# Ledger of designs, part 1: VH-VL binders against StAR-related lipid transfer protein 4 (Stard4)

Scores and structures below are computed, not measured.

Target 1, 199 residues: StAR-related lipid transfer protein 4 (Stard4), of Mus musculus (Mouse) (q99jv5)
Amino acid sequence: ASISTKLQNTLIQYHSIKEDEWRVAKKVKDVTVWRKPSEEFNGYLYKAQGVMDDVVNNVIDHIRPGPWRLDWDRLMTSLDVLEHFEENCCVMRYTTAGQLLNIISPREFVDFSYTVGYEEGLLSCGVSVEWSETRPEFVRGYNHPCGWFCVPLKDSPSQSLLTGYIQTDLRGMIPQSAVDTAMASTLANFYSDLRKGLR
Structure headers, positions and changes below count from the first letter of each chain, unless a header shows other numbers; antibody chains are not in Kabat numbers.
ipSAE, averaged over its two directions, is called F for ESMFold2-Fast, E for ESMFold2 and O for OpenDDE. V2 adds 0.75 times the mean of E and O to 0.25 times the DockQ between the complexes of E and O.
[cut] stands for letters that were removed.
The coordinates of atoms that the task and the answers printed are left out; those that the model quotes come from them. Centres of patches stay.

## First folded at step 7 (VH-VL; framework fv_nezutatug)

Design s01 (from e6 with heavy chain E106Y)
Fold by ESMFold2-Fast, scan of step 7:
Structure s01 (fold): chain C 199 residues (1-199), chain A 122 residues (1-122), chain B 107 residues (1-107)
Amino acid sequence: as target 1 above (199 residues)
Amino acid sequence: QVQLQESGPGLVKPSQTLSLTCTVSGYSISSGYYWGWIRQHPGKGLEWIGSIYHSGSTYYNPSLKSLVTISADTSKNQFSLKLSSVTAADTAVYYCAREVDYYDSYGYMDVWGQGTTVTVSS
Amino acid sequence: DIQMTQSPSSVSASVGDRVTITCKASQGINSYLAWYQQKPGKAPEPLIYAASYLQSGVPSRFSGSGSGTDFTLTISSLQPEDFATYYCQQSYSTPYTFGQGTKLEIK
């Protein structure tokens, strides 16, 4: 309970960070990615934003842990829900494909996930938790608070604005330039993949 | 095989609107990718004009944004370029292209039309 | 806008030669760089994407390398059909921009 409250409050704080604190990391068609130094670890907090041609509920239903995520998310190779809780929250374990010619080997994450109302839309957020079991074929990564805000567009009610905050410690021995390349690309791809999955 | 074919007038008068259409075969525009326009001035290099996603989202070269409109008609599997208030400087070969929307190759133009020559002259 | 500068602007070579063409970005673009080949009167043909990946159907004598600001296209053993103009393109940010082109001429 306290974990969901702290996580939600942290994401709302990220969403309140002033525009001038962000630096553009990548600006591609229909998505802008920014970053700033993380307060949680020696890495970056990434922000991504773009318009979805769908309503809030359908967008978030494709993002939160559930049956549709693996259908569209090319980075995610497995998803297991380890524990279900009331209030639309769970602990999940998921794995990701290797990246950049396997310079970044496959990762495994164990995250607490929580979906809650936010203003006139939804917030789906997560944070890694300590989990003793590891699988030797994966490097255990760590997600500091991460999440996706989705709110309706006032001038276009069939569309929504999707804003993501991603703060991942990939761990292991990876050059920072590889991490930077992978993170910016991963966020832009999230939007491209999701747009295809919504159809 | 995916093929793109430009069509439109070869001669446009100054101050008029240039209208070009790209017909896509072998792939549905609504299945993904961005669909874009590139031009090449005589004896010069390539200039990206803009692109569209089937949802209606558009990206325009800021140098041309006030003059350019790109639209898509998914029922006809076509997308179109309108360039208003043309001058002799808009004389070029115009290409339509499919632009990759996937991470390792975002914005890479993996299929091109044959190009159509447009001359702006009185 | 990101400016792409190619060198040389033209190069003369013989069949069988190894040819290198370079492309420099005015700012870091990671690996968001593509190469295209254009023959007179024809549309550009896709050659390389993500700086180093070969387009399906393109001969293995073509290769790309580089990251950040400095990129190279190499043709290991030039063939008669390779005489063309080559363009680099960045897709790191819009507007997408192209180099001015490198004309590969028969010696």
Scores: ipSAE 0.006, ipTM 0.533, lowest interface PAE 11.8, mean pLDDT 87

Design s02 (from e6 with heavy chain E106F)
Fold by ESMFold2-Fast, scan of step 7:
Structure s02 (fold): chain C 199 residues (1-199), chain A 122 residues (1-122), chain B 107 residues (1-107)
Amino acid sequence: as target 1 above (199 residues)
Amino acid sequence: QVQLQESGPGLVKPSQTLSLTCTVSGYSISSGYYWGWIRQHPGKGLEWIGSIYHSGSTYYNPSLKSLVTISADTSKNQFSLKLSSVTAADTAVYYCAREVDYYDSFGYMDVWGQGTTVTVSS
Amino acid sequence: DIQMTQSPSSVSASVGDRVTITCKASQGINSYLAWYQQKPGKAPEPLIYAASYLQSGVPSRFSGSGSGTDFTLTISSLQPEDFATYYCQQSYSTPYTFGQGTKLEIK
């Protein structure tokens, strides 16, 4: 409960950061990616925003830990719920594919995940937690507070606005240029893949 | 290679608007990066004024009290600074610069114009 | 706003000397720090970005280090052409801010 409240408040704080603190990192198709230096670690807090041609509940149901995530997310190679406290709250372990010809080798994350109402929409957020068991084929990454806000579009009730905040420490020995390239590509691909998955 | 050149009047009267233009050659401003203005008061250090992305997105130094406007003209490959209601305190050398992102350093200014001196005097 | 303070404000050194200039941020800025060299009557020239990476064409005698709030610029063997004022700049958040400058005079 304590962790869910802190996590939710942190994401709401990110969502309230003024435009002048963000710098455009990449704009592709119908998604804009911004970033600013992280206050949590020596890296970036990324923000991505784009319109989805679907309602809030369906969009978030495809993002939160559940049966549909692996159907559309090309980066995620496995997802296991290790512990669940209630329908909207769990600890999950997931793995990601290698990137840039394995310059970034496959990663493993163990995250607390929480989904809650936000205004007229939903927020699905997560943060890495300590977990002693590791798998030898993966490098353990760390997600500082991350999350996805989805709210109905004011003038288009069949559409929603999806805003993401991603703050990932990939760890290991990776050139920073590779991390930057991968993060921008990950966010752009997330939107493209999700749009296809929603059908 | 990329080159930046400032242009505008060297003398401005108090209460008037200071208007400067930066002409970019060797690179298209519509290709990316933020483009900024920095000034240097006589005998003092550097002060960042603001930046623009070719889409029209701007960031301004709040200390300038909303007196600053930066605009971009991609057809002329130029960006411009307007500073309203100038006083003697606005006397400075004004530089334009390209801001790049190198290893997590947005706002790193890797190319500078030669600077133009602006004196505010009656 | 993030305040940047340089030390010393001025230094006189001989050719061949090792010179260190420091820069302190009023809050943590990770590695979002750049160094510029300004020779008399000219525009600043980019020297170092992301605290420790040399701009292309800059001599290897220049190096930068530090993270968080404390940063240093080192010139390992001072040359006559290094006569200049050096500025640090944070790019962690807007408004971008510069240190007051360190004037380096070669004897």
Scores: ipSAE 0.006, ipTM 0.481, lowest interface PAE 13.0, mean pLDDT 85

Design s03 (from e6 with heavy chain E106W)
Fold by ESMFold2-Fast, scan of step 7:
Structure s03 (fold): chain C 199 residues (1-199), chain A 122 residues (1-122), chain B 107 residues (1-107)
Amino acid sequence: as target 1 above (199 residues)
Amino acid sequence: QVQLQESGPGLVKPSQTLSLTCTVSGYSISSGYYWGWIRQHPGKGLEWIGSIYHSGSTYYNPSLKSLVTISADTSKNQFSLKLSSVTAADTAVYYCAREVDYYDSWGYMDVWGQGTTVTVSS
Amino acid sequence: DIQMTQSPSSVSASVGDRVTITCKASQGINSYLAWYQQKPGKAPEPLIYAASYLQSGVPSRFSGSGSGTDFTLTISSLQPEDFATYYCQQSYSTPYTFGQGTKLEIK
């Protein structure tokens, strides 16, 4: 049994949650963001879904830890691979910019990351792990199981459907309204930024 | 109402660095959007120079190579353009603009400054 | 770089005329196309985004259509304030590129 198996199974369970358990948090053209109360912490599990004008492998290669992520992701300010096991598995440390006039100060995360086949596509998932080294300029956040499913569109093989599940504990003393605003906007913006990066 | 205003010297000598600043009012740069620079050569069309997000993420026109730098100062609600080693070919009207960052409308410039004329001559 | 070609480069028209301006991309850009209006000595003003959506405050006589490589801006009944130069812009990939412009002149 490995941590990767448990993480993969958890994301598949999220992907199986029935439509009526989700509430729309933000809806813009071609991207819908939903949320439901998290079973892992006192916050929300967010779901986002939208179409990419690219094939599965290229989409996921831009999302998983690697040289291309910082080229397009406006929120992520650094990414260090701390331990690399195989092409599909690593421990990474990344930082995020402050948000909402610094009401949300810069965060730091240390995540186990795993990429695996899923149906006709791919799943790239992650979960925060313990890491003793901290940097005083960042608040250590915690990602409960998170991931991105990407599968080909049946009627349009040059396009793919990207579905994300994010449940992040930002920690610290942040007003809940600020967290809610930032999370929904961040997910919608993730799609905008990724689409620019794929061009 | 969101307003953008360019400022900087109207005359720059060849080989010097052109520095322009855009002051934003009615909206906080740190609240979102990309913020960009576009120029227009006399009697010609529009050329996109580059854009910045307040986190420091930038996109530059490759034709300007390592010559262009865009920076943001959220404490002053400003963003700036530096173009090094200018020549007479850099003579243009320079505009700052707000770039929509939503998925299928990204790169759309929904608010523009009035433009500032820059002449490169000795 | 994606090249944007407008046609015609200039058109002479009268108030009340239906005017059509076309824009062609050198490769597919989906619907990532915007239209701007520029009057002499002024900054460009946004008209249309995502190929067919009107910017808030723009009169309904303006409409945009197209997808992929071929796009059209239509003014259904030309008004005196519409005489200007019109530019298309793709934002499918960086560098963002503009058409050369179409000058709409009084006949």
Scores: ipSAE 0.006, ipTM 0.502, lowest interface PAE 13.7, mean pLDDT 87

Design s04 (from e6 with heavy chain E106M)
Fold by ESMFold2-Fast, scan of step 7:
Structure s04 (fold): chain C 199 residues (1-199), chain A 122 residues (1-122), chain B 107 residues (1-107)
Amino acid sequence: as target 1 above (199 residues)
Amino acid sequence: QVQLQESGPGLVKPSQTLSLTCTVSGYSISSGYYWGWIRQHPGKGLEWIGSIYHSGSTYYNPSLKSLVTISADTSKNQFSLKLSSVTAADTAVYYCAREVDYYDSMGYMDVWGQGTTVTVSS
Amino acid sequence: DIQMTQSPSSVSASVGDRVTITCKASQGINSYLAWYQQKPGKAPEPLIYAASYLQSGVPSRFSGSGSGTDFTLTISSLQPEDFATYYCQQSYSTPYTFGQGTKLEIK
């Protein structure tokens, strides 16, 4: 499938977007979240960045599809690997908890996932694919290309810099303020939850 | 290019059920978006009637209460409106439309049918 | 229901004029506001979404601004094809509601 090549190239393009194209959406201790209008859909491409107190391989192993993800990610309520293509490539189905007192009801995603070397670090990326089975308790969401770059810190080789690109179409009739609040919260919580999971 | 086309009877008698169908071309209804109905009374503005997602989820204007049913037939790539117990007040041009379900533009109607005129008269 | 009020109800203008149409929501709708253009005998055409984003194919002389309750549609240099009725729409909550329309007429 040409999916992995296109997906990798798309994430590398996001990673090369000029600083002046991003606007700060949220800045909390040790995490900055930016956004810009998406070129894939009528929504936003979010960028988040922060330092992890762990090496690249361990950070990415906690993020990529696998048994460790549910140990730390409070938003994710289930994760099933539907197809294994290679050690670095799969199709997965996962679900997310409702948000904002269920103003955003639980979502379901079916994503192609690909993990590959990038410079001196790793890139783990994904994109939603067509999948015929649906579960009535979930709204099928759609992830446009998304991913996580992790590279070693120059001054501290036991630490790494984690940069994420997320652009999720939650689908359904959700107020914009709720979407904005949920996205900012989700990305900040991702970092704090991951840091706790890594200890 | 996505196109929508309304069809149905131009004349309906009071107390009968109005039935309209929207045929979608260039896009599969089962691939996403909400699919909706809007009407425009003679000399007045626009009124949203309701919408459907292919999963079966429907949203209706409360002012129309239980009088409205919207359904989808994905095999024909069509969705339909039934409005029961019509009166002269239901005389309008009826449009079908595609409703965006994305973050910052949910409910925005980015593709419209040409409209079909319905007159309710005895 | 959220009420949308447009002003003015009609405006007379000449080609080349800068025209501004306003729309007010009865409660905060963030940026869930769209603008449509309707010519006599035709379906409404999408113009602007999320208060300020231009629909693909719409000329750059059209722009939208505002958030919360107060919104504006601006045509920077009116062209002959721009004479039409303009409608705003909120999609913050159902039922979705439209303004009463602003008719843009030749002076």
Scores: ipSAE 0.000, ipTM 0.439, lowest interface PAE 17.3, mean pLDDT 86

Design s05 (from e6 with heavy chain E106L)
Fold by ESMFold2-Fast, scan of step 7:
Structure s05 (fold): chain C 199 residues (1-199), chain A 122 residues (1-122), chain B 107 residues (1-107)
Amino acid sequence: as target 1 above (199 residues)
Amino acid sequence: QVQLQESGPGLVKPSQTLSLTCTVSGYSISSGYYWGWIRQHPGKGLEWIGSIYHSGSTYYNPSLKSLVTISADTSKNQFSLKLSSVTAADTAVYYCAREVDYYDSLGYMDVWGQGTTVTVSS
Amino acid sequence: DIQMTQSPSSVSASVGDRVTITCKASQGINSYLAWYQQKPGKAPEPLIYAASYLQSGVPSRFSGSGSGTDFTLTISSLQPEDFATYYCQQSYSTPYTFGQGTKLEIK
């Protein structure tokens, strides 16, 4: 609620960053992943973009916190809505699987989540909030502003363009090469997994 | 254990459609992975044709996109390749393969069929 | 498309030799590289994935290394059954592309 306007404006700012500022990190199966140094922390702001063979509402409904997310997202191992403020706004806690033979151990995140209209489409965004309760089996990660824009394709109303911005501080003692490998792969696989789940 | 077997006509006439089927045993295609087709021209290397997820999501090599269709039939545990308007250049050994879709192994082909030879000739 | 170039195109070696095969990508592909072994008349067999991880059942004399654009496959002590053509494959970008192959001849 109180943070939603600032979060939305930050994501719109990311969406306006010029193409020349991005460096390609990975391209697979009609998904391009780019990155640039983050202004929020000593890591990267990642951008991913690809076409979905589905309408905006169905795509975003699979992404936003809800019963469908765990059905397709293999990185996410749990999702709990901690507080529900209104239909488009909540605080959620989620966990992620270990990666690269557990070189990156399972993480836990507590995020404010907000979904709002954007240019004939939708924006679903989030940012980590402070939360005192921790679970010892997880390392608490931190998401700086992150989000997904989904807009209809003008020439193909049954298709949509999905653009994501991910800015995650995994924390802990992780080799930089592992972080670099995992982040780009995670974003590319997000699209692959989502496409499988959309039916 | 998992085994893949290609089947289809070994001889196809120019301008016709090449149709091949891959039968999977020991694993249900509806349980995951992408399932793909790779070909090998005589004396040349390997060329990825495309892949499918059991839901119907397909990805094709752009050089072949207008000519290729890949489909899946989960009830028969099969997936198939159709290549239209074939020419002598499509003469090759055709392989079906299982494509790993996991983060550290995306696109790695961990199980292959034995291959089937297709000759395009009048 | 990402172009994969292998070197050498062929190599002759004796049993017990250390053999190294190189694969170069036309652009950075991180660690998204696999190696396959193909024996005459057979389908390719998976060997290595993610540049350095050995496929289950593959002998430990095989190893992979590299990241970015330059990758190597090493056989530490060549055995007679290693006669084959070796292919690298990138999975960084679609379409997936393979190197032209390196033929390893034991003699």
Scores: ipSAE 0.000, ipTM 0.506, lowest interface PAE 14.0, mean pLDDT 86

Design s06 (from e6 with heavy chain E106Q)
Fold by ESMFold2-Fast, scan of step 7:
Structure s06 (fold): chain C 199 residues (1-199), chain A 122 residues (1-122), chain B 107 residues (1-107)
Amino acid sequence: as target 1 above (199 residues)
Amino acid sequence: QVQLQESGPGLVKPSQTLSLTCTVSGYSISSGYYWGWIRQHPGKGLEWIGSIYHSGSTYYNPSLKSLVTISADTSKNQFSLKLSSVTAADTAVYYCAREVDYYDSQGYMDVWGQGTTVTVSS
Amino acid sequence: DIQMTQSPSSVSASVGDRVTITCKASQGINSYLAWYQQKPGKAPEPLIYAASYLQSGVPSRFSGSGSGTDFTLTISSLQPEDFATYYCQQSYSTPYTFGQGTKLEIK
């Protein structure tokens, strides 16, 4: 099957995982982060969920590859569209800042990205692909299937519910405890950053 | 520059509702941050009660969740605490505070009110 | 809930001394730790955030270090105005929790 079909089906499968299979990793203010062992690698599949004070299209437009992402996302330091198939589908390369006083050095990812309708909202998803060009100032990380579901709140359609699934192999020589702590905190902070960017 | 000031009754009877208001000056509540309440029992440490974002989203200490309500009035630039069914154990100094909600400073309380003493006694 | 334990509960020191206060979390909190100073009859004052960053206006004799579960607040050369109670606070998850406090007393 095609990469977009497999990716979409995998994210929908994640979205259907029963609540009792998740363990709370971090809960702060308007965002809850859960995790469970990944079936793809020796790490975790993270789930984050929170309410946005904005409509689905605007929320997802700030998340999907484009000029708006770097305006608000403090972790992301660059974003280049390497190959553009159609408006909702591309291959992108992005870099992230160092974390935990540079215990986690800057990373680089090359991801296939796909945005598609989901129920009354949108799904923007991605997965890393092989790319031969590497830059020595970055460690190449790998995103197993990941994505963001955004749907309108039933009784408040000017608000939306944003649910993310992140499954990142940071690679390199990093203590696992540092990886686990950074992932949970980064997801929580993603919501705070996005909320500021939307307004 | 940014200042917070608590106000409310200093004496509350057992079983009544404690109501406190925090007035913010020098910054608009609708511009961001979480706005929270912390209390300190006589001679004891600090206990976080909860916080609110101007959209109405609230987080409460689970130990107090069934008893506490925090609300915001952006038109008056105020946020308020209601604690129902108080007992002598709720006697404390109550502080309001501004809570940072970004990368390296999440949950840090960078501005505090001066505190208001509440005694629960008949 | 994450439990924060400070040690010692009380420290006696003289002006000019180097003072160290420790704070231990019951689970990993990365660098989501703040320190506050409280003088008698006053509100807590913000001192340090993200374990090691100094609040604007705080004297450079104050420093913070640590990550994960073990954290330290150091005052390199104690001044008379530093006698106070110090609290650590984790902001890794709600409910936010504070240590029991360390009272810094004149020797």
Scores: ipSAE 0.000, ipTM 0.482, lowest interface PAE 15.4, mean pLDDT 87

Design s08 (from e6 with heavy chain S105D)
Fold by ESMFold2-Fast, scan of step 7:
Structure s08 (fold): chain C 199 residues (1-199), chain A 122 residues (1-122), chain B 107 residues (1-107)
Amino acid sequence: as target 1 above (199 residues)
Amino acid sequence: QVQLQESGPGLVKPSQTLSLTCTVSGYSISSGYYWGWIRQHPGKGLEWIGSIYHSGSTYYNPSLKSLVTISADTSKNQFSLKLSSVTAADTAVYYCAREVDYYDDEGYMDVWGQGTTVTVSS
Amino acid sequence: DIQMTQSPSSVSASVGDRVTITCKASQGINSYLAWYQQKPGKAPEPLIYAASYLQSGVPSRFSGSGSGTDFTLTISSLQPEDFATYYCQQSYSTPYTFGQGTKLEIK
């Protein structure tokens, strides 16, 4: 099957995981982060959820690969679209800042990205792909299936509910406590930064 | 270097509104971070009141939410606390602080004002 | 709300002593814990963030450890300027909550 179909189906499967399988990892400032052991690697599948004071299309346009992502995302330091297939589909290379006083050094990812309709909203998802060129200033990380669901709030159509699933293998030798701290903080900050960046 | 300085009346009457302002120097509030208020009752520990981002987004301690308003004035590089319907229980030293985002330094208060004493008394 | 409990409430020690202060969270907070030092009449100063990372400018005699629910602040060789009240704070969820404080006093 095509990569986009498998990726979409995997994210929909994550979205259907029962509430009792998740454990709260962090809850701050109108965002809740949960995690459960990943079935893809020796790490965690994280889930985050929070309300955006904006419509679905504007929220997802700020998240998907495009001109606005670097304006608000503190973690992402560069984003290059390597191949653009359709309006909704590309391969991108992006880099992330060092974390915890560089205990987690800057990472580089090469991801297939796909945005598609989901119910009354949108899903923007991604998964790392093989890419031979590496840059010595970065450690190549790997994203197992990840994505963002955004749907209108039933009682408030000018607001939307943003739910994310993140499943990142940072690679390298990093203390597990640093990984756990960075992942939960990254997701909480994603929401904080996005809320500030929405125009 | 970043410095924070609280200002406002040291004495407030019961049932009135307590109003404090924090002036920030060495850093622009509009450049980021949440900016918060913490208080310390006589002989007691520290209590987080709430925080604000320069866009107007606020977060309040649920125990105080109905009584607290925090606002920001980026043109003056200040943020302010209003606590309504005060009682003797609101007598405390009030601090303003910069809340570091969880990402790099975790969620701790890395810069504090010197504190201002507020007494609620007739 | 997450409750933070410090032990002991006060400790008496002499210059040169190793001092240990503990902090317990009512639920798991991973490593989202900070330590602050407050000297009489002054604002709290940050010492430790993310349970074990030393704030820039803080002497290396201070160290933090722990994860989940149990955390420790250690001062390896107490100096005269270290007599103060110490507070732990969780940043795992709002409202942010502090321990009741541990007063470090001259023996």
Scores: ipSAE 0.015, ipTM 0.604, lowest interface PAE 7.4, mean pLDDT 87

Design s13 (from e6 with heavy chain D104E S105G)
Fold by ESMFold2-Fast, scan of step 7:
Structure s13 (fold): chain C 199 residues (1-199), chain A 122 residues (1-122), chain B 107 residues (1-107)
Amino acid sequence: as target 1 above (199 residues)
Amino acid sequence: QVQLQESGPGLVKPSQTLSLTCTVSGYSISSGYYWGWIRQHPGKGLEWIGSIYHSGSTYYNPSLKSLVTISADTSKNQFSLKLSSVTAADTAVYYCAREVDYYEGEGYMDVWGQGTTVTVSS
Amino acid sequence: DIQMTQSPSSVSASVGDRVTITCKASQGINSYLAWYQQKPGKAPEPLIYAASYLQSGVPSRFSGSGSGTDFTLTISSLQPEDFATYYCQQSYSTPYTFGQGTKLEIK
């Protein structure tokens, strides 16, 4: 669909942003998280990068909507495929756990998801879409274009380099400092959780 | 119950390498968590030395000037610390610990060894 | 490096007293703060993780609170076995750092 082309092009644009435009937000356990002001909303575009001890296909299969995501992702509490267009393309609804002693209450997202080849690897990307059904126990958040690039390591082909771009509007009334701290921590934890899930 | 036990020489000469091993029982090192070393100088607070994940990924305190090496032997369910070129300032009680890497408890040391005293003296 | 400062450095109290110990981080650390209890000659014992979650087996008289830069450990009714040195630790960024310790002494 046309939405998949626009989304893919936007993620490729993020992936080409110059290194000097990023500021380190958190660095821990061989994961670096950077951020820069978002051009989509009053918040940040986050970038995270780290090495996975696994091949591209297995890494991305654990990340994209599918049978394994909930097995390892501690933040995600539910995932429902609402529409399935192709094997690599769907609309999904997912929920996330509360954060910071519930200062950030559980969120709900409805995202278009698309996975496509990129150079010698894969790109799995998503963006929130309009969806009329809401559930009162959740605050509806909004993901501006987000995605994960995974490419083989040149010096170590049994390993891959995972780079993520996350751009989430949590909505509601949350202090910006709490949002910023939670985002950086969530991205670092994503890598830790995924590394455990890949085995 | 998970238990950690430090072992190694209690007396090391200046300029030599301090070598300690932590034996883990009741849990497989290859099942997860980070595994770390913390030390405590006489009458002082706690200092994190570094941590290892069973894949071989290591994280060290930069203040130790790359004198530290941590390694893991999953076949023996052990991990080890080597501190090269020791001086009297390295005299301390050395602890091994299991480091939580889930939820917001990341970096929390939820199981500790009993500690082993290392004296650097000629 | 993130610096952790505890207050007070020492406190004298009696059995049954309510005791509070504070810990301040030099920058925001979210809830990545733990508390440990250490008795003379023994290893630190884990008490609290993620600022407020009690370690399994730790008595309910212990509680933790705070977020960002300011944290508190409270013992609601001091018992004889609680006399020890208490340490806070941040794990938001490496290197992980500890406070200097607060020694809780019998009055």
Scores: ipSAE 0.012, ipTM 0.570, lowest interface PAE 8.1, mean pLDDT 88

